# VH-VL binders against Probable transcription termination protein NusA (nusA): the designs that were tried, part 12

Target 1, 139 residues: Probable transcription termination protein NusA (nusA), of Halococcus morrhuae (Micrococcus morrhuae) (p15738)
Amino acid sequence: MRVTLSDTALRHIALFEDVTGASAVDCLVDDDRVCFLVATGEMSDAIGPDGTTVEQVEERLDKRVSLVENADTAELFVANALAPAVVHNVTISENASTVAYAEVDRADTGVAIGRDGETIETARRLAERQFDIDDIELA

## First folded at step 14 (VH-VL)

Design t3 (from q2 with light chain Q53K)
Fold by OpenDDE, look of step 16:
Structure t3 (fold): chain C 139 residues (1-139), chain A 118 residues (1-118), chain B 107 residues (1-107)
Amino acid sequence: as target 1 above (139 residues)
Amino acid sequence: EVQLVQSGAEVKKPGSSVKVSCKASGYTFSRYNIGWVRQAPGQGLEWMGYIIPSLGRTRYAQKFQGRVTITADESTTTAYMELSGLTSDDTAVYYCAREYYGSGFDYWGQGTTVTVSS
Amino acid sequence: EIVLTQSPDFQSVTPKEKVTITCRASQRIGSYLHWYQQKPDQPPKLLIKYADKSISGVPSRFSGSGSGTDFTLTINGLEAEDAGTYYCQQSYETPYTFGPGTKVDIK
């Protein structure tokens, strides 16, 4: 699905790319945080040594920044979006709605959810935008 | 070499409209935005708006809403700024400038002088 | 809209002296602040982008710093050719806005 980016998102992507040298194909903008969907294979560049590069992005945006690595398949995408939680398997169910069931290590359930549900919410938002996934459920 | 070449000076009557062109070359036209900035004599710079050619999306300063129209023709790599309802307060040099999504205006046209007089 | 202010309004400087121009934003804008130089009868020229990033072809004596609301343009060793008006501009959000400008003359 082709995503329509807001002007704000486009400006954040431009800054992100200028700082990191990595490409971002999507950007979720909230009041206090920004999530970049990083092009496949470019996560290391986006993070930088010991996170110094992404920290520069945070400083320049004056917002918290999270990164999700893009993927070619919905299954891998959902797993990437729930990182750093360990995801053992992802199953896509296509019925009246499209739901991704992610088998997450029990010890990492909280990680997959994230602080105040930010991780799972971001994953759901990105999955909807990129793969027309209506919901992500942790199993 | 990146270049923005604007149309020539204009002398207009109050109430009329002016359309300034900006021919871009030396780069991929659809990749960058074109902004318009004006400068009244002896005054500072005033942002009017910009266009994202690839999307046909425009943003205008509220001051000019309903009176300014920015367009872009990818086939000719030319941007246009049309301002209607001209008054003497619109007398200024009008600049087009290239911008990559908020990273600053890195290339500018030579400016177009628009004089509005009765 | 975001309002930018600059200080000073005017500065007369002897060649080789250090010039400092400040720009303040009415709200936090991260690093979405750029600096321009404009000479008489010429369009503005981009000097610094994103507060402190250099632009190719711009002399190294020009540098920028700051983040949030307070920004500074520094010219280390002013040259005669640096006479002109300097503007800051924010691109944090639309409408884009410019500072009122700082005129720099050479003594």
Scores: ipSAE 0.916, ipTM 0.961, lowest interface PAE 0.5, mean pLDDT 97
Fold by OpenDDE, last read:
Formats: sequence, structure tokens, C-alpha cells
Structure t3 (fold): chain C 139 residues (1-139), chain A 118 residues (1-118), chain B 107 residues (1-107)
Amino acid sequence: as target 1 above (139 residues)
Amino acid sequence: EVQLVQSGAEVKKPGSSVKVSCKASGYTFSRYNIGWVRQAPGQGLEWMGYIIPSLGRTRYAQKFQGRVTITADESTTTAYMELSGLTSDDTAVYYCAREYYGSGFDYWGQGTTVTVSS
Amino acid sequence: EIVLTQSPDFQSVTPKEKVTITCRASQRIGSYLHWYQQKPDQPPKLLIKYADKSISGVPSRFSGSGSGTDFTLTINGLEAEDAGTYYCQQSYETPYTFGPGTKVDIK
């Protein structure tokens, strides 16, 4: 799915790409944080040695930055979006709505949710935009 | 080599409109934005707006809203800026410039002098 | 809109001296600040992008620093050819805005 990016998102992507050399295919912009959907296979470039590259992005944006690696399948995408939580399985249920059920390691439930629910919310937003997934539920 | 070549100088009457062209070459036109910046005699730089050619999306400075129209023709790799309701205050050099989504204007046209006088 | 101010408005400098120009934004803009040089009857020329990133073809004596609200353009060893007006510009949000400019003359 092709998403419509705001001008702000486009400017953030441009800066991200300039700093990291990695490509971002999507960008969620909030008041205090930004999430980049990093092209498949380019996460290491985005992070950089010991996280120094993504830290530069944070400094230049003056916002917290999170990274999600893109994926070709909805299942892997959801798993990537919930990282670093260990996801054992993802099942996509297509009924009146499309819901992804992610089997997360019990010890990582809090990780999957994230601080103030930021991780799961970001995952849901990206999944909706990229795969028309209406919701993500942890199982 | 990247080049932006603008149309020639214009002399206009008050109340008329002017349309300045900016022919881009040397790069993939649809990948970059074209901004328009003007400079009145002896004054600083004033951003008017920009266009994202690939999207046809435009942004204008509030000052020019309703009076400026920026367009782009991908087939001819040419951007246009039309300003209507001209007054003497619009006398300035108008520049088109390339930018990649807020990364600065890295290439500029040579400028088009627009003189508005009765 | 975001207002940019510059200081000084004007300075006359002897060749080889260090020149410092400051740009201040009315709000935090991260590193979305660029510097331009303009000479008479010429369009502006991009010198520095994103506060401190160099531009190909620009002499190394030009450098930028800063983030947030305060930015600095430094010319280490002014050359005669560096005479002109220098502008900062923010691209943090639309409308884009420019500083009022700093005119640099050679003594």
C-alpha cells in the first residue's frame, strides 16, 4: 500500500536518509517522538555502530526516534514492529476486520507494549498503513 | 549538471499577472521539489512556496495565498510561478530553486526580474 | 511562522580573519537550518545544510554549528571572494523563512 506522507514526514525522512544512508518508506510523527519504517535490510545502517547513527538522528530532530524494519509479509512486519519483544508467531485473521494476533513471549509482554503503550500503538499505526491491519492483539 | 533556467525579465502593469517559468535539467525532475523565493531591491530573501512535482502538492506562504499559483509540468520538467494582482510591492527578482524535502535549496535559477509600474 | 534573527547585521573584516555569524530561531528547529551566501546580482548559494553538513564544492573554511535555536556560521580565514551577504534559512516547517542577512565586507 502506498501511504500519503505529510510534508513533515517527508522532511524527517529526508533528514533520516541524509544522516543514516538508509531508506525510510514511512514515518510517524508525534509531538515528542518519530518512528521511521526502515527499508528491509537497512536497519543496521540506520542504527549504526552502538546506536550512534540513530542517536544523531534524534539529536537533529530533537525528538525520540524509534525504528521499525519493513517486511514483505504482514506476519513478519508485525513481529518487527514489536521488536525487541520476542514474537513466536503471528496469525492474521481476516473477518469483518483484519486482526493480527501476535504470540509474544510472556516475559516480553511489557516490551511489546512499550512505555505508555508506545510500541504497540506504533505497531498498530504502521500495520494499518502498510498492510490494512485493523488491530494487533497480543496473545 | 543540474540547471534551472528561468524565463526573462517582465514588466507589468498594476493589477496584471505574471507567470515565470523555470526549466529544470540534469536531474530527475520528480524527485525534487521546486521552491520559489523572491527578493525585492535591496531586501532579503522571501519564501513564496514550493511544489512537490511528483505529488502535485503545493505549499504557499500566507502572504501570497490566493494570489500565487505554483505548477509543474513533468513532461517538460518545467515549474511555473504565477502571481496575480500585481502591485509595485511585487517588484523583485524571483528565483526558483531545487530542494530535497527541506534539505536546503541546493540549486537556483538565475532569477527573473519582475518590475511592476504604471 | 518561525522568525530567524542574525547577528551582526554587518561586519567589515580583513582577509584571513575569522568571521562568525549567528542565527537564532524563535523556536527549536533541530538542525533544520541552512546557510547561504549571496553576491550582488547572483542567486544565493547553499553553503551549509542541516546546521553543520558541508556542501560539495564549498571551501572547507566554511563551517556550521548549532542546534535547537542557536546556530553559527564560521569562516576560518576570510578570503576576498567571500564578500557578500549571508542568510540562514529554516526548513523545520512551512512557511520557510530566512534570516535578515549579514553583510560581510572586506577591508
Scores: ipSAE 0.932, ipTM 0.969, lowest interface PAE 0.4, mean pLDDT 97
Fold by ESMFold2, fold request of step 17:
Structure t3 (fold): chain C 139 residues (1-139), chain A 118 residues (1-118), chain B 107 residues (1-107)
Amino acid sequence: as target 1 above (139 residues)
Amino acid sequence: EVQLVQSGAEVKKPGSSVKVSCKASGYTFSRYNIGWVRQAPGQGLEWMGYIIPSLGRTRYAQKFQGRVTITADESTTTAYMELSGLTSDDTAVYYCAREYYGSGFDYWGQGTTVTVSS
Amino acid sequence: EIVLTQSPDFQSVTPKEKVTITCRASQRIGSYLHWYQQKPDQPPKLLIKYADKSISGVPSRFSGSGSGTDFTLTINGLEAEDAGTYYCQQSYETPYTFGPGTKVDIK
């Protein structure tokens, strides 16, 4: 249920909260990018007017930043992690492995994958950490 | 009224150990890290390590690895720093200070003078 | 570990004048830099966090700027009580490190 945060993730969350006033539940830290899992209902605070608040976070971290809104259910969580792609439905299959099948609008498959696959990769990592989902497949 | 109150001055012999306490009050103890910083006479500030009380996780500067142990007791809201194998180079004022995960040390203890003399 | 340097080592300044202290990091640290003031026989006091963010109860004459590797603390209109030693400190990674300090005296 509760993920383990590295010291660096804890420091990045603290900076994020100080700059934005929003809370982060999780933080993925890579060499060139950071992803914050933002508390439900707090995305507008995190983004700020015309994206200026999240841009400040990027400048202060000296890394690219992406944001995902937290959700109470795995289905909504996966849909949020693929935003802004339009997701019509998410089905969770729990067999030998747990797989989320996301029905993404055909026009948005590129958006759901993201540059160099970063969006889908981030979504998979967060879904595994938060919901023990082993994979996300786009329908 | 956040306060960090440290134990009193110590005079120690080379080769012995010292344990300094840091009693915290006025805030939720587990929400902040407690760091330890020392200052030799006439010198600058030297970070020794910190503890994340909620996780029981410690980090130490390499210089002190193996000689320093930082602990925290939630029930008494008290942090401790123990330094072993003392030499005259360890003569310094030792401070505890709190931080919110790398946001700067916003409150400091009064300092504990440790003198190592033969 | 990240080395911080400060300039100048010492500065003697007339009251009401502007004081500028610089801190340079051996690698990029984003905005993970903090400034402290220490008066004789007292613990340090946090003045600025995250390079340029104000601290409640700290006079507005203290300001910070910079990011990456180059940071500046400015005292705009020095007061007599501002005499002391000023340190920068990075929290980008452990071990945390401090600059060597800048001593500021009143002429």
Scores: ipSAE 0.887, ipTM 0.953, lowest interface PAE 0.4, mean pLDDT 95
Fold by ESMFold2, look of step 14:
Structure t3 (fold): chain C 139 residues (1-139), chain A 118 residues (1-118), chain B 107 residues (1-107)
Amino acid sequence: as target 1 above (139 residues)
Amino acid sequence: EVQLVQSGAEVKKPGSSVKVSCKASGYTFSRYNIGWVRQAPGQGLEWMGYIIPSLGRTRYAQKFQGRVTITADESTTTAYMELSGLTSDDTAVYYCAREYYGSGFDYWGQGTTVTVSS
Amino acid sequence: EIVLTQSPDFQSVTPKEKVTITCRASQRIGSYLHWYQQKPDQPPKLLIKYADKSISGVPSRFSGSGSGTDFTLTINGLEAEDAGTYYCQQSYETPYTFGPGTKVDIK
């Protein structure tokens, strides 16, 4: 699904493209951080050697930056959004609401949640925007 | 080559409107914003607003809100700026310029002189 | 609304010397600052985008630096054709704003 981007998101994507050479298909803008949904196959360009390219983006935006790699299916998308946590399987259930059940490695539950829940919250926001998924549960 | 060609100079009476055209060529029109910037004689640059042609979305400086209208016609690759309720304070050169989403205005029109006098 | 100030208002400079122009923003704007040159009776010309990034066709004597609130345009080795007025402009948020300009004359 195609999302509507704010003017600020469009400007941040343009700066991201200029610095990294990678494309972003979505951009979540918060007070202290920005998350880019990076086009499939372009994460290495976005990150750069030893993370130096994404660090430049952070410096130029004056905000923390996180990156998620886009995917063509909801299952792959949810797994990508929880990276680097190891995800063994994702099942999409469509009942009263649409819920993704992500089977993460038990050692990686903390990684999948992230600091202050940032990783799982970002994953939920992107999944809703891109696939109309109402929630993600870790199993 | 990227070109922005504006309509000719105009002399207007107070209270009337002016509509300036900006014909774009040499690039994919819908990929870039068109902004409008004016400059009164001997003064600095003043941003009026822009349009995102692919979205039909406009943003205006508050000073001009309510009396400026920016439009774009993709079939003719032409942007327009209309300013109503003219006063002598609106005497200026009006420029159109393109930008890629906040990356700076890299190409400018030649300017259109609008003179408002009774 | 973000206010940009520039310093100095005016410089008279001997050819081949270095020119330094500063721009200060009323809030942090990251690197969303651009520099323009305007010669009499001409439209502005983009010199530097995103604080320090080069524009094709602009002489290498023009460079930019800074981020956040303090930005500098440097002309390293002024030439006669560089006389004109220089403006900074922010694109961090709408309304976009310009600095008041710095006029550079040849001594």
Scores: ipSAE 0.876, ipTM 0.948, lowest interface PAE 0.5, mean pLDDT 94
Fold by ESMFold2, last read:
Structure t3 (fold): chain C 139 residues (1-139), chain A 118 residues (1-118), chain B 107 residues (1-107)
Amino acid sequence: as target 1 above (139 residues)
Amino acid sequence: EVQLVQSGAEVKKPGSSVKVSCKASGYTFSRYNIGWVRQAPGQGLEWMGYIIPSLGRTRYAQKFQGRVTITADESTTTAYMELSGLTSDDTAVYYCAREYYGSGFDYWGQGTTVTVSS
Amino acid sequence: EIVLTQSPDFQSVTPKEKVTITCRASQRIGSYLHWYQQKPDQPPKLLIKYADKSISGVPSRFSGSGSGTDFTLTINGLEAEDAGTYYCQQSYETPYTFGPGTKVDIK
């Protein structure tokens, strides 16, 4: 599932890798925000002790940064994209469109949506890019 | 032992074109971008554009858009820059240089002097 | 396009003294600022990447600082071999741009 990376995304990934030592496989760039799709198993390197490594990336980019851990299956991928919300299960339904239904812990619905919907929107964008998923619904 | 070796000096007439080659060695060619930077006599550095070889993608400074073409040949690990419609204002030393996606140009060619006479 | 300016245009410095060169960007560029040294009749040489990160083989007397719009290259203990012209360059967006250069001579 290869995606097309803009020049800016490629430059941000290079800086991210230089600072963190972790690999990013995708990068969503907005005017004031960046989300890195981090290679499986490399989230701790990307975050660093007490979040200091990702904080350095934010400072160097002059943008807010979020991180999502990559996964090989759509179900795990969607769960990872909604972290730190607790996701009990993800079901992919393919009818007229492909929709991921994420069973999020009731206490974590707000966390899964995120401030101004940023988390769920980021999750939707990544899921569409990586797995051709048309939407994510919280069940 | 990264090296970028450029083609030799050129003397051109106004209105003609020049094509400068940049032979890369000592590294995985497709992993790095190749940029082209020129320097007129006694002047500073001017970025012309680059190519991302792995994507076949080029970007050009607006000043050169429509006159410059940057290409790369993976099989010979060689990049090319062609500039058309030459005027005396194009007299300069032309450099190729590699970068890793905006990390700075860490290796440069020796430069190619292009002189556009009268 | 992002315009870079440099100060001073020219600096004549006694050996062993500290040299400070500033670069200012017309907009915020995070840490996407690099420094080069160019000696007469030679191609530029990368000294510092990403505002303050060292380059293998470059003497430790060269250091960089800054972020956003204001950046500084410092040569702490100038050597005779350091004479040349110094350029900053941004890679925040294309077209990449260079500063106009700062010429450093030995007194």
Scores: ipSAE 0.886, ipTM 0.952, lowest interface PAE 0.5, mean pLDDT 95

